# Designs tried in a protein design chat: VH-VL binders against o29789. Part 14

Target 1, 134 residues: o29789
Amino acid sequence: MDEKTLAKMIEAVNKHMPEKTRSLAEMLKEKDPTIRAKDGNEYYIEKRELEFIAQHVDELDWPRFRIPVILEMNDIGGERVIYVRDKLHAEFIKRAFGFDRVLNGILTLYMYELPQIRRKLRTASQVIFRISLK

## First folded at step 5 (VH-VL)

Design V22 (framework fv_refanezumab)
Fold by ESMFold2-Fast, scan of step 5:
Formats: structure tokens, C-alpha cells, sequence
Structure V22 (fold): chain C 134 residues (1-134), chain A 121 residues (1-121), chain B 112 residues (1-112)
């Protein structure tokens, strides 16, 4: 995919995400930084990951994000790094979620109700984005 | 170079258990999902589920919940399929197959040679 | 589950002739995000595991002869062997990987 197509896809995804959850900035300020959803669904964010996301909150379309992304990552030399399997997906993750670097690697994706970019997950209703590092 | 090697054939009685192994070599084990596919004698291919080799999290197709367990030993790059309370209908060749993690591409590019499990009295 | 249906169940084709195998999905396997069809074709010879021939509906796997081609989009897909060789006798399966993977019932190809 070219840059213009990638930008349009990110815009379309953001447009159609449900706006049912509070922003991560609010959660960082007012709640336990560890959140776990009910009903066989789970997302888990450490305070450090939440602080990183909050730092980039003005660059993300937060009103269109349904739930916080589950992020399992490490700082590498002061950079926020995530591993992804595919370069096209890597560019999407970097631009939509504000990572400094995206490396080829592995991931499992779980995020609630994102109809344009998910395939159905039979074992985890309403979970789409869960990003993990080795 | 890249290959999946499975354990040998098994002959079991109804009610027994069996554990099939699938050893990967020639690639980074935790960078790819491991899928299990069954083929009953003279029948087609049936996807059983997959296991995330990084997290160890298994996902089972609806017909393969309960008696079937996917597991890993990442230190030796090996995936396992355990079937408990064996029934005659479990007689099949069981394949492990490498796929990309469930996001973008999960066609199965590398397959094990298959393990025949025969359940008879 | 997405149900995959192949046609015909079996066919006989003379050496050097064109073989065509069809595959239909119960719902679209075209992924809107990347505009790709999540469909693969496999060849299985007796006593052997399946071999990946085609992925993304039309991309040949490395080492697969150019007489094999895949086409189609959405719900209707075709595998074509342009000039049948003796070694092509096998059962062919389509597979979707848009949702949890499912296979067609298989098409047995034999020499006429």
C-alpha cells in the first residue's frame, strides 16, 4: 500500500471506532493504571505504557478509540518499540498508536469492535488488539 | 532448511490418551503460529485450532474443545497435541502447520509429515 | 464459520489440457483494510502433507510451476492448471484465512 492509501485507511478506521470508553489520559489521572475488562475480554496496560500513550494523546484520535490498546513492550535505548509481523501493519501501528519504532516480529491483536480492520475472533468476543514483545 | 518433524504413528484403545509432537527447525519458533489440522481416512482437511508460540495461548475450533490440548516447549521448539478419552472417530492423520500470527497472513506454508493416530479395540 | 465449497468433487483431464477447479465462500474473504483476498490453494498427493500453491488468491508460492494460477475475488475463486502434467494428479483444497481457517471439501484431479 502507498502512503496516501495508508493514511485514508487510518482515517476510515478512526471514523468508525465506537466512542464508548474514557480516554487513557483520564484513566492515568483517575484510575488504577491496570485495567481488565469483563465477560471473557481482557486488556492490560502497565502504568509506564499508559504514560507513553498519554504523552502522545494529542496525536491519536482518542475520541474514536473504544478501549486502551494492550501494550507489552520494552524501552530500547529510550525509544518506545513494538514488534509487528508485517511492514504495512507496522506503519499502521506506528502512526495510529504513536510508537517511536516498529520492528519485524510477532504479535497478537485484540481490540473491541473495530469492524474495518479485524477478522472475527471466536474465542475473544470484542477483543481485537493485544500487542506483545518478546 | 525450514521443517516440521512430527512423532511416529500411534495405535491406541478407546479411552486412552495420546500426545503428538511437532518439532520445528530452521526458523525462529516464536515468530510463527502453530496450527493443527486433522484428516480422517479418505476425508478432507479440518482445522482444529492454533497456538500462539510466543504467549502459549491456544485457540480451539468449536469441534475440538474439551478433549484436545495444545501446548509448547519453546526451549526445544516443539508443539504438542494431546487427545484424552480417545474415541474411534479420532482416527486420523494429525498435521502441524506453520502459519503467520492471526493478523495479516495465515496461509500454511510449512507442514509436518503427519502423525497417524488409530483408535481401535 | 465461513463455509468453503469446491466444484467439481472430481474431474478427469487429459495430459496437456487445461484443468479448472472452483471454490466459493459463504461470505466475502476480501479484507477491506488491505484489499486482499485471504484465500489459499493446496495440493495433496497420496501419503503426503498438503503443499501450499497459491496465497492471497493469486500469488504463487516460491517454487510452484507457472502453469498453476489462481484468480477471483470476494466469494468466487478459481485454480487453473494451464497444461496438465502427470505429476499434477492430486487432491486440491481451497482455504480461507479471513476468519478462523476453513477448507473446501477437496477436488480430486485425475488423468483421463
Amino acid sequence: as target 1 above (134 residues)
Amino acid sequence: QVQLVQSGSELKKPGASVKVSCKASGYTFTSYAMNWVRQAPGQGLEWMGWINTYTGEPTYADDFTGRFVFSLDTSVSTAYLQISSLKAEDTAVYYCARGYFDWLYDAFDIWGQGTLVTVSS
Amino acid sequence: DIVMTQSPDSLAVSLGERATINCKSSQSVLYSFDNKNYLAWYQQKPGQPPKLLIYWASTRESGVPDRFSGSGSGTDFTLTISSLQAEDVAVYYCQQYYDYPTFGQGTKLEIK
Scores: ipSAE 0.000, ipTM 0.530, lowest interface PAE 14.1, mean pLDDT 69

Design V23 (framework fv_refanezumab)
Fold by ESMFold2-Fast, scan of step 5:
Structure V23 (fold): chain C 134 residues (1-134), chain A 120 residues (1-120), chain B 112 residues (1-112)
Amino acid sequence: as target 1 above (134 residues)
Amino acid sequence: QVQLVQSGSELKKPGASVKVSCKASGYTFTSYAMNWVRQAPGQGLEWMGWINTYTGEPTYADDFTGRFVFSLDTSVSTAYLQISSLKAEDTAVYYCARDFDWLYDAFDIWGQGTLVTVSS
Amino acid sequence: DIVMTQSPDSLAVSLGERATINCKSSQSVLYSNDNKNYLAWYQQKPGQPPKLLIYWASTRESGVPDRFSGSGSGTDFTLTISSLQAEDVAVYYCQQYYDYPTFGQGTKLEIK
């Protein structure tokens, strides 16, 4: 990525998302970003993958509920959970994306499950899930 | 170095089964979906479906339901395509291909292809 | 199902001349939210698997020579080879990834 494109993506994340997503903006500035998985190991994220995740935070579209769902990434260990703000959002996500459970994911699992979500995002409204590390 | 290496060519009778392998190396196997693409002799490319390499959950294009099974052995970073009840029209080169990105289905790494020939 | 149609089916071009291959989708593959065209181009030489040349309609894959360029938006796309080399003889495919992937029928490029 060139530096001008990176700057635009960081600005979009900072402008359109709450401060809790600033960990994503900070990771976009790193040369070799990592995430810490449930097994305690760090996994490198290709910058391209992180850039696509960051692009989607600028496209918050939740037409039924109008409530943002945030992908928050962190490289520290601990409990990792997919977090949504209310029960109706959880029910919609389960139906739309085929999750039986929304609040018990791990960061690594969510990242590796993105292919399931990708195909649905292309034909539906954009959503970003909140993944919280303690 | 990132690569996908497939099993060798197969010659089968109608009604038999075949299992094609695709071994990945040089990247984290479970970070990318694996796709299967078919090319009949002298014809173009046809997407068959994909498998989630983390969960093992397959998704098939409509023309490839029933006789076609995608599976994995994550311990050896290998994806498999099994075709049962082979028909003459299954004669084709079968490719495995990696998504170039977690979110998008363009394919940056391809196996060399496996020719499956079905003839009496 | 998005249908991809290429033209021409085959093309003969002299060495050093410009080659142009067209691809049309049955519906737009431009996604309004990210303003990206979900279109890729591949090169397939005899006996080899396809090789990714271009993604996002105009972004060259690493290692692909500068003579290859992609252009277009929405439903109409073009792959251009500015100065044909002998090693460029191949079948070229466009592919959309806006929905489940579909490929064009291919364009065979030959030396005149």
Scores: ipSAE 0.000, ipTM 0.533, lowest interface PAE 12.9, mean pLDDT 72

Design V24 (framework fv_refanezumab)
Fold by ESMFold2-Fast, scan of step 5:
Structure V24 (fold): chain C 134 residues (1-134), chain A 120 residues (1-120), chain B 112 residues (1-112)
Amino acid sequence: as target 1 above (134 residues)
Amino acid sequence: QVQLVQSGSELKKPGASVKVSCKASGYTFTSYAMNWVRQAPGQGLEWMGWINTYTGEPTYADDFTGRFVFSLDTSVSTAYLQISSLKAEDTAVYYCAREDFDWLYAFDIWGQGTLVTVSS
Amino acid sequence: DIVMTQSPDSLAVSLGERATINCKSSQSVLYSNDNKNYLAWYQQKPGQPPKLLIYWASTRESGVPDRFSGSGSGTDFTLTISSLQAEDVAVYYCQQYYDYPTFGQGTKLEIK
């Protein structure tokens, strides 16, 4: 995915998310990123640790601390496949783009069946968005 | 102690239905996926599918579409396997097995198995 | 489907001797992004559910004796029991979790 499209998606997600949640991509752009722990305090985090902790925090403690992140984008079989960590994040993205989804393709929610994709999503609380390339 | 405890054996006639339960304890139910595995008498292990305990969404292997339904009751940390229109070839031990959502996709904890026998 | 094939179908080994079980996948189960082999080994004794022994091809599950080891990469994998004990008599299964899980047909290990 080009940087403008990714930035617009992150902006749309953040616009509709609780103020205290942040995207992994945005946090990784910061010089000294912090993560808000369950005790309400902020801690400095290395980028490698951020990626590791974000994966588990979103799934184990999502109601209080959520990181709205696009985990991965792949171009597979002429389709752009976007993984989002949480169904609520997916719902907010869908609402933000609505039916006016002409950002270099149509964003569509559906099940996708390629081996690499199925494996990654088998156990995750994730939703797949497929963008048809135009 | 982490455990998966399944319901007892069932003897059913062809055409009946059965509902097998798998109750989890000792861990956060919604942090692990639940898989179903079948083993016919004297045969090997066959993966049937899984259910996402966080979202409730089931996924079935191709051979287990139609008559097989995975469901949950998260309030009691229990997963269910329902088989409708039972056939003789459904005679097997059915296992539930947990899988970590993000770290370990191998099955680290298994239920004791439920024997379902279909005969007239 | 990824097809898993084990060899031999059955194996008889004397107490204290080495047992070796092989597993082949029809396609690679090595994931390039994390450089891990998505392969596990299970032990099943009569009347019991399978027990996880090895995951990521070579990582031993907690509580599993160190005489059990896994090796291999890509499509060819081996489970080794360095010094067979009486309690090790069981059927052993390999499993890939690279895609939708599939199991090998099993290898029955018995005392000679």
Scores: ipSAE 0.005, ipTM 0.547, lowest interface PAE 11.5, mean pLDDT 72

Design V25 (framework fv_refanezumab)
Fold by ESMFold2-Fast, scan of step 5:
Structure V25 (fold): chain C 134 residues (1-134), chain A 122 residues (1-122), chain B 112 residues (1-112)
Amino acid sequence: as target 1 above (134 residues)
Amino acid sequence: QVQLVQSGSELKKPGASVKVSCKASGYTFTSYAMNWVRQAPGQGLEWMGWINTYTGEPTYADDFTGRFVFSLDTSVSTAYLQISSLKAEDTAVYYCARGEDFDWLYDAFDIWGQGTLVTVSS
Amino acid sequence: DIVMTQSPDSLAVSLGERATINCKSSQSVLYSNDNKNYLAWYQQKPGQPPKLLIYWASTRESGVPDRFSGSGSGTDFTLTISSLQAEDVAVYYCQQYYDYPTFGQGTKLEIK
């Protein structure tokens, strides 16, 4: 990605996102950006994915849309699975990353398959959308 | 500026019902969970439960099932707590408090309403 | 299900001196997968709602003065005010959010 596009994307995110949702903006400044999952592990974000987000950042209605952050990335039964909190985030990730399947609605996660987030899901029970990569 | 503004104090007789409101402003209402916390006079804080502001699904702590109902009106960014069949033991200040949005690491309650005093007496 | 116990119930400290408040949980609030302690501290002044001071046991909330610090891990936690100011007179509560949230009984901090 060129310097001007990256700077514009970072400026838009920093300007329009609340302080607590700016973690993605900080990742965009890194040579090899990673996301930090709840399990404490870092997962690499491909440059292609970052460039796709940059191409669409100006199209987003910031008061109605936040840049999605990934709650968890797991391999479950041969699938790369991403968990996000919000239906709009799920639709954005599907569009941005070309997911073949998006499951909408409130998920009762199969807790045996997600021991790392089991405590939070039991207590908070927010809307979680499971996205499978194929 | 992020804030939660609650309705005014209520004085009720035992057996009556009360509905407390909590109006959010300065942030996207449906991006954050809303919690309810009770504080009896001279006592500590007691978590009552929370409501998912996107779906409207409530979760109640074990001591607050039955007579307590959490609801929303997302068109005006407002959460409600309704208490039915009021008892003297329900006399307390009731707070709404914002839970963290997407980052599960920050579940602490960062923004609080000013509180609503509900007094139940004969 | 997790019981939070604070000590002392009340504490009197002179202006400029150090105040220390302790909090114990009936079970560990350390989550091994993220290595975080699900523990917060709140300040409540008379007639006001609680104010978040510390989360993740030791992270100060934005806008909270440096004199406030949190420490501890697992089941034993401490809130420290390094140099007491007049405006710090309040009741302080610890809270776990490892399971359904529960609060300690509170510690009343007064000027000696």
Scores: ipSAE 0.000, ipTM 0.532, lowest interface PAE 13.3, mean pLDDT 71

Design V26 (framework fv_refanezumab)
Fold by ESMFold2-Fast, scan of step 5:
Structure V26 (fold): chain C 134 residues (1-134), chain A 122 residues (1-122), chain B 112 residues (1-112)
Amino acid sequence: as target 1 above (134 residues)
Amino acid sequence: QVQLVQSGSELKKPGASVKVSCKASGYTFTSYAMNWVRQAPGQGLEWMGWINTYTGEPTYADDFTGRFVFSLDTSVSTAYLQISSLKAEDTAVYYCAREDFDWLYEGAFDIWGQGTLVTVSS
Amino acid sequence: DIVMTQSPDSLAVSLGERATINCKSSQSVLYSNDNKNYLAWYQQKPGQPPKLLIYWASTRESGVPDRFSGSGSGTDFTLTISSLQAEDVAVYYCQQYYDYPTFGQGTKLEIK
């Protein structure tokens, strides 16, 4: 991901979500990134996992070079669920992750708690990643 | 009232510089992007670029790199367009225009300044 | 860059008659994930700045008379004025905001 594209992503997020929702692009700029969990606490997340997600997002066709991304975490029954709002196509996500083991877990696409996500992101389209925890 | 008020017309010689201002009122300045649009005499509208009013980061269209500089003074809710080394082809009306990133108005320019005519001749 | 092309360059329409202006983009401005067309229409009268009429291809801006309507999707768009009034004499521009904004060349509307 080049610096100019990352700067545009950060700018788009700041514009769309002035209430200060942290984005993937902002987290990639941090030395020790954390992600907010459903319990309200922040936990460290491996930067390599964020970089992988960002790399695949960067390959998509999106309006005006802007990919507003909101990340939140929920650990459920041995899985880490990362809530990502983006203009991502399901076919691209399936292709990108190959349905095999990626990094420290398996990333899969599914729709999760649509009403809650829609309220937070104010969009009809959102994507959820589930990462297996071992 | 939501309003963008620009500085008055300018008559310049080739090689001079000009600084056009665009003062916002009636809304939170840093919550909306500011775009610059040029219109040469008898011609259509041409997007020059935009500036993020929250971060101060400018983005220029390819034809407007180099001599053109977007800047802000957030303390007075004002955006600026500076053109250096003026050429006759820079003769145009320059507009500032507000862009909302709310899902309702995302990308449309809903409020425009009255325009500033810059004439470059010798 | 996405190139916007309007047709016709100019037209003359009698008062009370329908005016139709077309706009074509060189690539689709429809975003499939939100199902929105990133397309706006502006009206510009002599000596005045452009005024937003339509956004999202078909949504009328507040305060714009209902005789103005936008239609189309993807690459082909139309602005319709159902019953032309004297105050509608202006140049009309389409604009895409899917990528870096670009405008059509404009269509001059005159009274016949």
Scores: ipSAE 0.005, ipTM 0.550, lowest interface PAE 11.6, mean pLDDT 73

Design V27 (framework fv_refanezumab)
Fold by ESMFold2-Fast, scan of step 5:
Structure V27 (fold): chain C 134 residues (1-134), chain A 121 residues (1-121), chain B 112 residues (1-112)
Amino acid sequence: as target 1 above (134 residues)
Amino acid sequence: QVQLVQSGSELKKPGASVKVSCKASGYTFTSYAMNWVRQAPGQGLEWMGWINTYTGEPTYADDFTGRFVFSLDTSVSTAYLQISSLKAEDTAVYYCAREDFDWLSYYFDYWGQGTLVTVSS
Amino acid sequence: DIVMTQSPDSLAVSLGERATINCKSSQSVLYSNDNKNYLAWYQQKPGQPPKLLIYWASTRESGVPDRFSGSGSGTDFTLTISSLQAEDVAVYYCQQYYDYPTFGQGTKLEIK
């Protein structure tokens, strides 16, 4: 990753992501960033996933989405969690990709299958991405 | 010991339908995606698409929409390829192939032995 | 679609000599964040399915002899057999998996 690309990603986050803008930009600068999951534990976030979200934040329909969060999170043991607030969206993701693949590949699918994912997002009048595993 | 065993060769008339099977053993069937690859006589390899073995959802390459159907029977760890309205140009060896552990890898660590489908009148 | 082009179409090499097969992609298959090239090599003998030799451009599959090696990055890749054995006569295919998979046209390797 070059300095110019990092600057562009930070600016995209600051311009187009409402409540999470500064927090995400700061996390991009951190070594070994973490997030607190709903189970109360801290999980490492893959740098690649944060970079991808920041790079593509302006492609989403942000005016309709009040919480701009879909995250793949990893614990120290290598397990991943995804935050999708709506339980129906959690069920949809699990059914579409299979349980193991949902936890391991969501942001990677965004990297290579972005058009399919954008179509699914645009269909919903509201999309709040947060799965509680509690 | 991972093994993919495909059904035997088929000789069909134009307009007929064929269903090729691929039986997996030696691993958890639903943990790995199954892909299909075609090879026409004397030609190279052509990726047809894949099926999610957990959900049953297929994805087809652009040239393989319409007449081609991927399906599963998870109770017997078997994947199927069905081709309808067979044409002479469908004559080929059809391979099933397993992806490596990484979902996005799309490189294939184990292959079936191939099923020759011949379409002739 | 990413187009994969191999060269040469066919190659004859003397037993015990070095064989080199080239593969070019129409666009880069290197992902800068993980620094990996999404490229694999397969060996296919007559009447047999392809066999995975190399993945991630240079990682040798378990059980593959060390005379096989892969190199290259971005758009230009090479498969090398350091000392050709009789059993190595086959068609070799490169394959990208940066996007939906595509294969090269194949290179037929024969003994000179």
Scores: ipSAE 0.000, ipTM 0.523, lowest interface PAE 15.4, mean pLDDT 70

Design V28 (framework fv_refanezumab)
Fold by ESMFold2-Fast, scan of step 5:
Structure V28 (fold): chain C 134 residues (1-134), chain A 121 residues (1-121), chain B 112 residues (1-112)
Amino acid sequence: as target 1 above (134 residues)
Amino acid sequence: QVQLVQSGSELKKPGASVKVSCKASGYTFTSYAMNWVRQAPGQGLEWMGWINTYTGEPTYADDFTGRFVFSLDTSVSTAYLQISSLKAEDTAVYYCAREGFDWLYYYMDVWGQGTLVTVSS
Amino acid sequence: DIVMTQSPDSLAVSLGERATINCKSSQSVLYSNDNKNYLAWYQQKPGQPPKLLIYWASTRESGVPDRFSGSGSGTDFTLTISSLQAEDVAVYYCQQYYDYPTFGQGTKLEIK
């Protein structure tokens, strides 16, 4: 996967809040699909990005995909690691970006807060996963 | 209507085991962690641990390791608490409680009615 | 473990008067990154399960009467009932969720 493509998709996930006003299948039939962003404005989503999302997020998962994802990439112990808020987003990223595994038991939001976050992550009730790239 | 309905009271002898059920309805079961909380007669609330309803992974508070097992049957939206080798000190009302609306936090917004487990000879 | 201490253990308040219950944590439950206090309050009536009243120290749960309010930050928190009603007779518990959850010992509220 192209590094630019990965960065663009991470940006799209963080900036655009998908809304369940219509299904992924319906949006794919539209000529100019839009998604409402966190700032309240509607933006056109590139059809190829939407197609990529649709390939990895089924209709059941689509309503939950609207939950904002906190994505950060960093190198920890020689591994490239991505941090996500939700298990469904973790599964999407694992599949969509070519990751072959998810490291369970460790959930984090931001690298610069890692010591405080580890403490809270030990007590996190639902899934935020550390995804390791190799 | 969001509800947690627990199984009925149990009277057990020391050394026996018990399995308490907690059936969820009115929401997506796997979207919220389930907590277990104990209340001994005349005493306050004590958190026992939680289970991640999506992965099935339990987390136990230090005082509740060994004899206590959290499990799930997601096909019927039910969480279970099993206590083995029952002791008199296990006599308590056991509550299941759903985590709050926020995915990372465990204030508990919906509670079961409680299951009284009495351990006596 | 974060230890939660409530005061008083019990109090009696006349109908229509203000009731105040205090809760102290052994360490701060204020998280600097989101500026939130990880503190909740519950009401438990005899023979019933606890009911969530307040979360994030001051946010009232849906359906909870306006007379209930939470305040405080860091280590010192207060639950206030502005005008006590007969139905408010209960034991009240504070709970932190900054770390693994721990509850205060409870405050029994009675009508004078």
Scores: ipSAE 0.006, ipTM 0.543, lowest interface PAE 12.5, mean pLDDT 73

Design V29 (framework fv_refanezumab)
Fold by ESMFold2-Fast, scan of step 5:
Structure V29 (fold): chain C 134 residues (1-134), chain A 121 residues (1-121), chain B 112 residues (1-112)
Amino acid sequence: as target 1 above (134 residues)
Amino acid sequence: QVQLVQSGSELKKPGASVKVSCKASGYTFTSYAMNWVRQAPGQGLEWMGWINTYTGEPTYADDFTGRFVFSLDTSVSTAYLQISSLKAEDTAVYYCARDIFDWLYYGMDVWGQGTLVTVSS
Amino acid sequence: DIVMTQSPDSLAVSLGERATINCKSSQSVLYSNDNKNYLAWYQQKPGQPPKLLIYWASTRESGVPDRFSGSGSGTDFTLTISSLQAEDVAVYYCQQYYDYPTFGQGTKLEIK
């Protein structure tokens, strides 16, 4: 997570949260909400931090803050379906929203109604992860 | 912390080539697209195109096909703009700017300081 | 390409007064699926790179003072500075990202 995205996330939480919750948001700022693995390949978020974020998800503009990276979120047939590119973000959303399963899917234009520029960037099929609430 | 640092100014003769670098730090390089934006002296901003830092795929605006090449070196978190067969009208400040890509686009939020390329005989 | 046209080309406003800059797109930049206007505003001071002020037509970027606000929808957009400060002297650009990004020609804001 970059510094600016973290700052936006903390700003959003602080703007609309009770004093005690704002204190927790400041703690997240002081403690890295993600830990980079020693091999440099991956970011990890501690479970307690995920639980805090999950408690306040309705007050955060997740697409704007890019953590997690959500391509789309729909409620289909009573199921909440979230599409993400990265496995790490899929795991984060699975834990934060209590989803039981992550499914691999292929990006196609019929799944997305995107402005032209975004559609051009998705001309090649890509593996995505669909997360569904059981 | 989050910053884009570009290479220094260049003075070139017509017909030469130039390669401008843009080094990213303080964030995950492959999580943001990199845009190139040109500004001729005393003129406005002109979007040249962008490169998907995850896939390496460039997209060029119609006016910037042919002589312009976007590339990456992910191992050093650096994006490059190469201009071949330089012309006087290429004289401009060239900026790199990061941008969230995909559905999450909300603007170019971090910019390099700019690289002045002057083409004169 | 979507053509962005700003008005006026230049504007002089007294300190503490309200400044308004207009931006018109040649076609709608409102995307019906997400109900968002793909429109941003940037501030550029002499010798500096542009700075993002507003995105999604009306959302202030982090650290941007409350005196800056964006409004409008579809094809007509406005950037408002409610009480002009000396540090606000700059060229302001609107930019659409509904299609391949395009910028307006810029509006130069000066103090009277």
Scores: ipSAE 0.000, ipTM 0.538, lowest interface PAE 12.2, mean pLDDT 70

